VHH binders against Alsin (ALS2). Designs and how they scored, part 1

Every score and structure here is a prediction.

Target 1, 196 residues: Alsin (ALS2), of Homo sapiens (Human) (q96q42r690to885)
Amino acid sequence: GYIASLHELATTERRFYSKLSDIKSQILRPLLSLENLGTTTTVQLLQEVASRFSKLCYLIGQHGASLSSFLHGVKEARSLVILKHSSLFLDSYTEYCTSITNFLVMGGFQLLAKPAIDFLNKNQELLQDLSEVNDENTQLMEILNTLFFLPIRRLHNYAKVLLKLATCFEVASPEYQKLQDSSSCYECLALHLGRK
Structure headers, positions and changes below count from the first letter of each chain, unless a header shows other numbers; antibody chains aren't numbered by Kabat.
ipSAE, averaged over its two directions, is called F for ESMFold2-Fast, E for ESMFold2 and O for OpenDDE. V2 adds 0.75 times the mean of E and O to 0.25 times the DockQ between the complexes of E and O.
[cut] stands for letters that were removed.
Atom coordinates printed by the task and the answers are left out, and those that the model quotes come from them; centres of patches stay.

## First folded at step 1 (VHH)

Design d01 (framework vhh_8dlx_2)
Fold by ESMFold2-Fast, scan of step 1:
Structure d01 (fold): chain B 196 residues (1-196), chain A 124 residues (1-124)
Amino acid sequence: as target 1 above (196 residues)
Amino acid sequence: EVQLVESGGGVVQPGRSLRLSCAASGFTFDDYAMHWVRQAPGKGLEWIGNIYYSGSTFYNPSLKSLVTISRDDSTNTLYLQMNSLRAEDTAIYYCARDLYYDSSGYEEYYFDYWGKGTLVTVSS
């Protein structure tokens, strides 16, 4: 039902926020604190990734908190930001995914200097756990790609939850249509961004 | 331009029922979901429930059996029916317009627009 689907959205949003917070605190912040990370261009692109990642993390955290408040009897309009403020959410995901894609297209993590590569190798087990990669033979660059494209997987998850929410309304209702349309928007964005 | 005006508050005895109204103007009322929110003295805001433009309703689970929200799109009016009033229901009651779809603003505010409220005092 509707409340059960919102509980699923709230629980998975909180878990996703925790994961992104861990990536930010344990990987991105320490990585960017290293000396001699690489060329000016590579470093600037990575800083842009970190900036967009931080903004996305903040919005996800607020969304999770709002959903939790709604489920405990305190509702804010922001509890439905995925429905009512889809443009803000879609823009933030788009900005982040564009930044990581630009970084990777321009050579990505492989163009980082030795201290950065050494740092990533030292933290490979953490990176693998955060990326949810089960194959222990997976190479570092594949782990990093999986990790930094987790937001695209989350867009697919939003689309699926929105479809579940839609089934709680009559097919002829405006609510059903808006939830279906929103689901399609998140799914189309995920497919578009995933093909860069 | 956008205005929401609550009415129907007042002093009421415990166990009685009361119906609040919210008159909306300055926008296409039947395009928006509407909410009821209350604030008891010295307490934070408590969401009561909402009604979508289709008429579908959602309620705060702690209040579900005590309230009914309805709307009359022909008169641009939102209603809150309250039953079995208790002293703890003493509060200022606000109606609020939901944030419209595709809004790019993300503010620290609960809602787009809301009225100034109507006071309900439940006392013996």
Scores: ipSAE 0.000, ipTM 0.119, lowest interface PAE 16.9, mean pLDDT 78

Design d02 (framework vhh_8dlx_2)
Fold by ESMFold2-Fast, scan of step 1:
Structure d02 (fold): chain B 196 residues (1-196), chain A 125 residues (1-125)
Amino acid sequence: as target 1 above (196 residues)
Amino acid sequence: EVQLVESGGGVVQPGRSLRLSCAASGFTFDDYAMHWVRQAPGKGLEWIGNIYYSGSTFYNPSLKSLVTISRDDSTNTLYLQMNSLRAEDTAIYYCARGSPEEFLEWLEDYGMDVWGKGTLVTVSS
């Protein structure tokens, strides 16, 4: 049912928020605190990535909290399942993905100075765990790419959840159309942003 | 009646891979998150990971690179793929259904309301 689907969305959103918070606190914050990260341009691009990542993390946390409040009967939830209504949410995903793509196009993590590369190698096991990369022979750069594109994977999850929610409504209903349109929007965004 | 039945266990050599299956019946499988949990001889329960109907997965960080969880909603089946098996992976493996009221921060047994009987995996030379 509908409530069970919303509960799953709330639970997965809260767990995704936890994962992004761990990436922010254990990887991005310590990395940016290092001396001699690289050129000014590379550092500025990485700082932009971290800024957009932090904003996205905050919004995901708020969304998870709002869904949980609804499920506890604290707030009206009718609008909470229609993520397309939140242009702020979609724009934040787009801004983050654009920032990481720009960083990678300009040379990415490979262009960071030795102290940064040493930090990332030291934390390779944590990076693998956070990225859910199960092949221990995977190269550091592929692990980092997987990790920092997790938000795009989450967009695919949103699309699937919205399709599942739509099946709880009659095909002719306004609710069905809105949820299906939102699902298509997230899926198209994920496919577009997943290109190099 | 609501049932979960694990299969695919047995004796396997160290370094090999093994895939466990869990067949679900008596409920709408694609409405629930599903979990894998194991218990080694003389030890407590260890949560392996879970998968939501959306396909989102979360794993125990201590089990890095050892496992992959997947599901096939068309056949009501949950899978656990295990790679590079070690003697310490010897355990009874359980599948469990996530509770609809998982408002808790930890993925321990609070989130699980229906459990299978378990399947034994023995890693031995």
Scores: ipSAE 0.000, ipTM 0.242, lowest interface PAE 12.9, mean pLDDT 80

Design d03 (from d01 with D98E L99G Y100D S103F S104W G105S Y106G E107Y E108F Y109D Y110A Y113I; framework vhh_8dlx_2)
Fold by ESMFold2-Fast, scan of step 1:
Structure d03 (fold): chain B 196 residues (1-196), chain A 124 residues (1-124)
Amino acid sequence: as target 1 above (196 residues)
Amino acid sequence: EVQLVESGGGVVQPGRSLRLSCAASGFTFDDYAMHWVRQAPGKGLEWIGNIYYSGSTFYNPSLKSLVTISRDDSTNTLYLQMNSLRAEDTAIYYCAREGDYDFWSGYFDAFDIWGKGTLVTVSS
């Protein structure tokens, strides 16, 4: 039901925040602290990725805390932060996904200097764990792609949870329509960003 | 006049139980979700839990085994039952009415009406 779906949203949002926080603290921050990462252009693109990732992580943390603290009844479905179309939330997802796509198009992780590549290889098991890649034969670059596109997968998760929430309301209700519209918005954004 | 008035606080020995009340007036009490929040000396606000107009309750996981929230809509009263009180439960306890979220602006006001609070001191 409605409350179970809200708990699912809150639980998975807190879990996702923890994962992004771990990527930031254990991968991105140490990586950017290395003496020689690559060319000036590659470093600037990666710094942009890290900046947008940090902002997204912060906002997801705030949303998770909000969901955990304040669960609303049926009449307050609209109170969920993620239901707002023009939110800073959607913009932050878009900005992050754009930054990682630009980095990857310009050569991405393959163009990093040896110290950076060595760091990533040394931490391959951690990267695999964080990316939730179960196939132990998956190559480093595929692991990294999966890891840094986790936010797109999360947009699909939002869409699915919002659909579950919608089914708790009468089809003719304003609540049903709002939740369906929000689900479609997140699904369309995910498809657009994942199209590459 | 819209108001919330907490009562039932005081000095309590460790290990005992205490029940707090919150009397609501000036609005349709049974239309709103209600919350309990506390603030220990020198600390920030800590959310305890809420109860919907339907009677469904949700608790801070850190406190769930120690507290029970209930309501009596016939008397416009909200209750917080606390068991196995510890020194760390010393705080001012507030009841609060759930605020509104502006769907398009994204503004969320968690609580729009607060009581003045009731002090609970747990000491031997």
Scores: ipSAE 0.000, ipTM 0.103, lowest interface PAE 17.2, mean pLDDT 78

Design d04 (framework vhh_8dlx_2)
Fold by ESMFold2-Fast, scan of step 1:
Structure d04 (fold): chain B 196 residues (1-196), chain A 125 residues (1-125)
Amino acid sequence: as target 1 above (196 residues)
Amino acid sequence: EVQLVESGGGVVQPGRSLRLSCAASGFTFDDYAMHWVRQAPGKGLEWIGNIYYSGSTFYNPSLKSLVTISRDDSTNTLYLQMNSLRAEDTAIYYCARDEGYSYGWELDYYGMDVWGKGTLVTVSS
């Protein structure tokens, strides 16, 4: 049912937030605190990635909190934040994915100076765990790519949950149509951003 | 009702160790990152460290060698292990839940929405 699907959305949003928070505090913040990260251009691109990542993390955290408040009866939800503020979600995900793509096409993590590369290698097990990469022979750069493109996977998850929520309404209802349309938008964005 | 309750504080002699506990209720504990924060008499809040859903920990560099944060998701309990206690460690110790309040990434160590009432630790001879 509807409430069960909202609990699934809330729970997975919280877990995703915790994962992004881990990446931000354990990887991005310490990495950017190092002296001699690389060239000015590389550092500026990485700072942009970190800024957009932090903004996305904030949005995800607030969304999770909003869902939790509704489900615990603290707030009545007349509409889902992900539907009501869909442009904010789509824009924030797009801004982040654009920043990471720009960083990677300009050489990405491979252009970082030795102290930064050493830091990432030291944390490879954590990066592997956070990225949920099962192949133990996966190279560091592939692990990083998987990790920093996790938001695209989350867009697919949004589409799936919105589709499940739609089934709780009559096919002829405006609620069903809005949920179906929103699901398609998140799936289309995920496919667009996932192209190389 | 969402709440956090700290316990384990008290009077301890310098050089001893102490383990603090924080019991969480009213929310899915294993979905949240958790923090430890302390406040010495007449001073501001000092962040000790945090632990994420994965079990990963990040510590205040000034305290890293002296503390260990752990969690037991089966009992909804957060722990702070402190070793080689000093007079300067006298403070009220709070546990707090991370909720993603940070808009700028500079604020990611402070995004806490639920706090316990604290437990007092006094280090004296």
Scores: ipSAE 0.000, ipTM 0.150, lowest interface PAE 12.9, mean pLDDT 80

Design d05 (framework vhh_8dlx_2)
Fold by ESMFold2-Fast, scan of step 1:
Structure d05 (fold): chain B 196 residues (1-196), chain A 123 residues (1-123)
Amino acid sequence: as target 1 above (196 residues)
Amino acid sequence: EVQLVESGGGVVQPGRSLRLSCAASGFTFDDYAMHWVRQAPGKGLEWIGNIYYSGSTFYNPSLKSLVTISRDDSTNTLYLQMNSLRAEDTAIYYCARVDSWYEDLLYYYMDVWGKGTLVTVSS
């Protein structure tokens, strides 16, 4: 119901935060620490991706913590952190997805220098695990694309949960309208960013 | 033992009102969304509406003006108030519980159902 749906949202948000944190600490941070990553342009684009990814990871972590606090502090949760902070979330998602799309359009991971490619190949099993790619014959570049577009998949999950939460309210209520509008915003963003 | 038991069905005249009850036991009632569903003779299941832990309700738009769902968490009881009954409202009425694991689907999965109570609307 409303409380059950919020517990599910909190649980999946904390799991998603853990995954993004692992990508940041085990893949992005070590990758950017290498002495020869590629051309200046490629390195600058990858640094922008990492910066936007870190910001998004932080916000998702804060959101998960805030949801958990509501559920433990109030028997009836009447306000949604996602709804309250939707503009900050939408802007951060847009900035991240723009950065990854620019990096990929300019050649992406394929244009990285040998030390970087060697690092990624050495960690291919971890990359497959983190991306949830089940086909062991999937190529490295496809795994990386899946991994770095996980946030777009999460936008679809947000839209879906907001629709479920809306069913807790009368169709004529302001709450129903606000949740429907928020769901539409997340779904529209997911469609635009997923097609890039 | 997890159980839902509906009561209050019977024969009613067209235009009258009827209140159905659903008594829940064996689980933490106030943690679950509860639903009302009906099945008319020879037809499929029709969703009536639901009520969440918060007391918020959502109804089938075709039935919204005719029904009210409420709950009493102190007695673990779910209610369905029906007004202006018509012959087309003749059906077996079921209450159901939703498991959060199945709330991801459009129509939700109802994992615990009562055995139903028959409502017959006739002159």
Scores: ipSAE 0.000, ipTM 0.105, lowest interface PAE 18.5, mean pLDDT 78

Design d06 (framework vhh_8dlx_2; at its last look DockQ between E and O 0.01; V2 from the best seeds 0.00; counts 0 for: pae O 12.2 > 2, grease 27.7 > 24.2, placed apart)
Fold by ESMFold2, look of step 2:
Structure d06 (fold): chain B 196 residues (1-196), chain A 123 residues (1-123)
Amino acid sequence: as target 1 above (196 residues)
Amino acid sequence: EVQLVESGGGVVQPGRSLRLSCAASGFTFDDYAMHWVRQAPGKGLEWIGNIYYSGSTFYNPSLKSLVTISRDDSTNTLYLQMNSLRAEDTAIYYCARTEYDILTGWSDAFDIWGKGTLVTVSS
């Protein structure tokens, strides 16, 4: 029920944060530390991706911390950070997805200089593990796309857990309406960003 | 223009409470961790604590029982509640915004500061 769904949200948020942290520390930071990444335009676009990704890491990490505190105290639905601060979440995910889309349409990872491409090839097994791709024959570019679009899957998960929480309240209640509306907002955004 | 403006300072008697405010403008307040810092006469800067968008707070251990930081995102305002004030709490109190770094994310460095508000604890 309600408590179980809150624990699901907390557990999956901490797991998602751990994955984002690993991607930042094991992929993005080493990549951006290379002396030659490519043209100025390509590097600027990748830096924008890293910037928006780091903001998501911050958002998700603080959300996970707030859920831990939330589970040990008052558990009023209207106080849920993901509900109370939904515009912050939606905007941050949109900014990130826009940044990665802009990078990819301008050529993306294939336009990086050889040292960067070599780094990515050397770490293909790590990239596959982080992206949760199970097909061992998946191309590097597909692995990278899956990895950096992983946040869209998370938006869908938010929508689903918010809907589960809503079903714990009467349809006429303010809690139900707010949870349902927020679930719809997250799902609509996930579908919109997935079209890209 | 990004701006932080403190208010609520003044002269107070020992043992009393005081609430300071910090009005933020020119940036998306919800996105940032915010800090309170003070400087007593003849001393260096002393970090009081911070608050993240989530409401999570961290405090200087020496001040933890005496202060409470809160934020109101609807009015873009940061607050510092101080209780049981002592003469050694006399200081200029500043609010500050956490610097953003592309590679490390949010940092302990501060890129925007207020002008400060003076609190004097005296009989």
Scores: ipSAE 0.000, ipTM 0.338, lowest interface PAE 10.3, mean pLDDT 83
Fold by OpenDDE, look of step 2:
Structure d06 (fold): chain B 196 residues (1-196), chain A 123 residues (1-123)
Amino acid sequence: as target 1 above (196 residues)
Amino acid sequence: EVQLVESGGGVVQPGRSLRLSCAASGFTFDDYAMHWVRQAPGKGLEWIGNIYYSGSTFYNPSLKSLVTISRDDSTNTLYLQMNSLRAEDTAIYYCARTEYDILTGWSDAFDIWGKGTLVTVSS
C-alpha cells in the first residue's frame, strides 16, 4: 500500500545514504589525501568526482531525513521531496554521472599513481563489500566502476517506488499523473546515464 | 588538492571599505554553500553570511547592512565587501564551505576552511 511504499522509500534511502557516506569517508577522502595521486589533470577530474559525490551524498541524506518527517506528518503525495524537488535530484545525479564519465573517458583509475593504486588494492575487500560484488575474482577496476555507478541503480529504485505509489491513486487523479510522470523522468535519466 | 585561500586583509582606518577574496581550488562553488566567518581577538567564531549555489545570499542580521557577499564562477573566487569598517570589525576572516540543505537552506557542517586573512581596523 501507500504507507508501506513510503516506508520502503525511507528505509532504502537511509541505507543508500549510509553506503554513500561510507564510500566518502573510507575511500574518497583517504584517496584524495594521498600525495602524488597522479597527473594534475587526473587529480582534478577525481576531485570533481568527489565533489559531485559529496553533493549527492548530502542530498540523499537530506532526502532521507525529509522522508522521516513526512511519515510523521501529513502524507500528501505532492509534498514528497523527490517530486517537489525533482529537478534538483535529476540535476545532481546528472552532474555526478557526468563527472564520473569524464574521469573514466580520460583514463580513469588506471591513470592514478602507484600510491593511489596501492591504497585501492589494500582496500579491495572493502570496495567489494561496498559495491556488493560477490565474485572474488572480479578485477579492481571493475569493482570501482560498479561502486561509483551505484547511484544510477538508485534512480531506477526511485522510479519503481514512485510507480508503486501511483497505483494507490485513481488514474484520473493529479496525484497519479504527477507520480507517473516523475517516475518516467527518473527512469529515463537512469537509462540515459547507464548507456554512457 | 581542495583548498580555500583568503586574501585582501590588512590594516585599514575606521570608515573605510575593504574587499576580501577567497580563491577556491579543487572544487566548484556550484556544489556548495560558501560562507564568511570571522574571529575577533579573544572572541568566538561569528558567522557573517553565505552564498548558496543558487546564488541566494544570507547574512547575519547584525552585519547585513555593512557586508555584501558575491562570487565569480569563472575564476572560482568568493568575495566579501565590507563598508564603514569599525574597530570592532578587527578579526581574522575565514571562508569556508558547507553542503547545501534542501529543506532549511542552512548547513552547519563546515568541511573546508581557509587559513584566514587578518583585518585590523585602527586609527
Scores: ipSAE 0.016, ipTM 0.265, lowest interface PAE 6.8, mean pLDDT 89
Fold by ESMFold2-Fast, scan of step 1:
Structure d06 (fold): chain B 196 residues (1-196), chain A 123 residues (1-123)
Amino acid sequence: as target 1 above (196 residues)
Amino acid sequence: EVQLVESGGGVVQPGRSLRLSCAASGFTFDDYAMHWVRQAPGKGLEWIGNIYYSGSTFYNPSLKSLVTISRDDSTNTLYLQMNSLRAEDTAIYYCARTEYDILTGWSDAFDIWGKGTLVTVSS
């Protein structure tokens, strides 16, 4: 059902926001506070990743709050929040995907200076827990890649929820078309920008 | 009849991997979020994690077990992959369906449970 799918979206968005907030506060902010991170180019690319990650985190938090308010009757229940805000999400996810791809193509975390690598190794257990990596022998760089690709994995979840919502409408309806188009956009972004 | 049946349990040595399955029947599996829960001998229930129909997964951060939850909606099957098993992972493992209410949404409560499958980690 329609309302059940919106409840799932709200619940998973809130939990995903919590995870991204933990990554931001426990990994990204401490990492970027170190005095020697690497070359100027590497540092600038990492700062861009962090900036786009923070913006995306904020937007996800706002979206989750908006969905919860809508479902609890605080806001008018006449329009679908996800459709209303889809362009903002696509833009923010595109910016993030571009930033992380550029950083990784240019050498990524492997090019960080020793103090940064030491920090990440010290926090490897936390990184593994946050990334949900299920193999204790996984190398640091693979853990980091998994962690920073979490937003890209989330795009598949959005696409699937939007497809489920579409089944609640007649195939000839404008609502069906908008939900199908939105789902296609999230899936396309997941496959072509972030995952290459 | 709404039913969940766990399988794949048994005796495994420390450090090895094990994959548990949960076969669902009697309801539309891809409409529900599913959970894994365990109970060690003489202990209370411990939540492992869940997976929503969208594929979103969330895990208990207090667990040191390396686990992955996945689902195959085409076969109505839920999976729990466990790696680097420790003696502390010895427990009866249950799959459970998430309770849904239109007023309160998806809860952390369960409305149906399997009968469980025993995992013993022993040298």
Scores: ipSAE 0.337, ipTM 0.713, lowest interface PAE 3.4, mean pLDDT 84
ESMFold2 (binder alone), look of step 2: mean pLDDT 80; pTM 0.796
ESMFold2, look of step 4: ipSAE 0.000; ipTM 0.335
ESMFold2 (binder alone), look of step 4: mean pLDDT 79; pTM 0.795
OpenDDE, look of step 4: ipSAE 0.000; ipTM 0.234

Design d07 (framework vhh_8dlx_2)
Fold by ESMFold2-Fast, scan of step 1:
Structure d07 (fold): chain B 196 residues (1-196), chain A 124 residues (1-124)
Amino acid sequence: as target 1 above (196 residues)
Amino acid sequence: EVQLVESGGGVVQPGRSLRLSCAASGFTFSSYGMHWVRQAPGKGLEWIGNIYHSGSTFYNPSLKSLVTISRDDSTNTLYLQMNSLRAEDTAIYYCARGKWLRSYTLGYYYMDVWGKGTLVTVSS
């Protein structure tokens, strides 16, 4: 039960970190290295997205490392990084999602110049794999939207794992209450960020 | 024909209290968790809180001191009590049924049935 749920959290966090690292290194960094990306405003918004994405990626990497350390030495639910550093998590997720929504509201990837669009089309198969989109007929822009909103999906996953952890405690316990409150907090953020 | 109908909205003065109701029909209300969500003009959706079928309540930390969610399973009614209303609380208020779906990896939580909303305007 409890240990299995913690291993699931650690394993999925490491996989998520790997995926974000691949998006950063294979998509965002090469994309921003291209000449003639678009207007100054569009490029600045995309650079802000990449900056916030990098910060979030780093945070997730640290969290994964902390979970591995916790599983080796500490088995206390209140010692979980996701509970202790929730404000850092929430702020980083909020900042990233704000940057991507600002970029998309101002025209997003559709406003990028031809060299950028050509780059994205050339890498469409990789983008589709990274976004886990199974429909081969899905349009590039839908693939990109799915990809860059993966962090919101991860917030739902955090909420779900926290609920699983809560079931390992008595309903009247402080641990149950803290895990339920944290789950609701992550779900609240996911709903807020996903429904703008 | 699962249906949720909000009521109790209207114009209210700052500092006052207001209680919203949500009438549920077409499903076993006592078996489901319920949510309150609002949307202020020009803003995105803001989750207010939920109440599980067990009666346990959880709130958006930003709103916890200002709201109370309750339910009456005998009348299939969900309630939202709001105190110390401010102009910033002007919004359309929705009730929604909570549902957990499980994928092959992890479960997804979503609200599968929503009411049409009730408008609350806080003004003098």
Scores: ipSAE 0.000, ipTM 0.093, lowest interface PAE 19.5, mean pLDDT 79

Design d08 (from d07 with G98S K99P W100K L101Y R102Y S103D Y104F T105W L106S Y108K Y110G; framework vhh_8dlx_2)
Fold by ESMFold2-Fast, scan of step 1:
Structure d08 (fold): chain B 196 residues (1-196), chain A 124 residues (1-124)
Amino acid sequence: as target 1 above (196 residues)
Amino acid sequence: EVQLVESGGGVVQPGRSLRLSCAASGFTFSSYGMHWVRQAPGKGLEWIGNIYHSGSTFYNPSLKSLVTISRDDSTNTLYLQMNSLRAEDTAIYYCARSPKYYDFWSGKYGMDVWGKGTLVTVSS
């Protein structure tokens, strides 16, 4: 039902925030603090990825916290519950996905200097756990690709939850139409950003 | 001693209206949001709606046209007004207190105080 679906969204947003926070604190921040990461261009692109990732992580946390506080009767934040009405949120997903795609097109993680590659290899088991890759024989670069495209998978989840929310309203209602439109927006964005 | 006590339940005929009360004691009522939740026989808990400390309300969309939540901070009382009662509104009705603050980051949360409930039976 409607309330159950909102609690599902809040719960999964908290879990996703925790995962992105772990990637930021245990992988991206330590990686970027290393000396001799690579060429100026590669380092600048990775710094852009980290910047957009941190912004996205923050907004996901704000969304989850606002939705949860709203659902628990602590704080009014009704306009933030409907994801389509938060262009900043959609833009942040788009900006992040664009930054990681640009980094990968320009050579990505393979072009990092030895200290960075050594760091990633040392943390391969953690990277595999965070990416939810179950095949133990998966190569480091494939694990990294899976990990850094997790936000696209989250967009599919948003679309599915919004469809569930829409079915709780009359087909003729403005609420039904807005939620259906929002679901389509997230699904279209995920398909465009995930197309290789 | 923090307590919530619901009252006003009973047997009512279909199509009639009923107002439930929830008397709060042992805390600063005006500082907390409050909720109404019901449980029909053999069903799970269904959230009806809440009222923030500001007096603003948010309702379950499936029930919005049928209920009104209000509060009187001078008497520490929460109200649920129900109109056009149907047999499917038969349930135990609970009031509950919002947490004073919600810690999203720790993942630990829940309504921290509940009343014992009042039974509403809609029948002819």
Scores: ipSAE 0.014, ipTM 0.459, lowest interface PAE 7.5, mean pLDDT 83

Design d09 (from d07, 14 letters changed; framework vhh_8dlx_2)
Fold by ESMFold2-Fast, scan of step 1:
Structure d09 (fold): chain B 196 residues (1-196), chain A 124 residues (1-124)
Amino acid sequence: as target 1 above (196 residues)
Amino acid sequence: EVQLVESGGGVVQPGRSLRLSCAASGFTFSSYGMHWVRQAPGKGLEWIGNIYHSGSTFYNPSLKSLVTISRDDSTNTLYLQMNSLRAEDTAIYYCARLGQRYFTWLSKEAFDIWGKGTLVTVSS
């Protein structure tokens, strides 16, 4: 059903927000507070990643709250950010993914100074849990890559939920077409940003 | 054909300013972030900065006071404004589109489209 699928979206959005909030508070903020992270260039690139990540986290939190309001009958479906293809929402995903790619192209986490690498190694179990990496033999750099590309996985999740929502409408309806178009938009963005 | 063509290079006196252009064709320019990189004689590639599709810019901190990147999506053109040119700024300047693949290291393959470059020579 329609309401069941929206409830799933709201629940998973709240869980995703909690995960990003944990990454921000337990990993990114402490990491950036360390003395001597690396060269000025490496630090500035990582600060840009953190800035875009914080913006994305904030907007995901707002989206979760909006979904909750809708489920309680406070807002109309047309007010939902995900259905409107808000440029602010899509841009936050794109800007974040571009910033992490720029950081990695310029040498990424491998260029961090010893105190930063030591911090990350001490938190390796948390990083594995947050990244959902099940292979115990996975190297730190691979765990970090998986973790910081989780937003791309979330775009795939949006596409799937939107497709489920579409099936609740008649194929000839404007609502069906709108939801199909929205699903395709998120899936195409995810594939584009996630190419390896 | 997907192409990036740089122009505006040449010989310029120290202390002067210069504006480089990059004409994009064969793809939806407004949907992509764009980069400027340079290579001085006998040196490796140096990243100058980028401009996101939204118009937000991020610069190499070592070059931030010297450069401004802008774009005109209506003409599919990327710009690099350089001020207070020094002999050390002598290089071939490239515009590039960052590949949508994620790499764990800096490599040439990180960029999926490159221009042929435009030479800037700063000499008295």
Scores: ipSAE 0.000, ipTM 0.242, lowest interface PAE 15.2, mean pLDDT 79

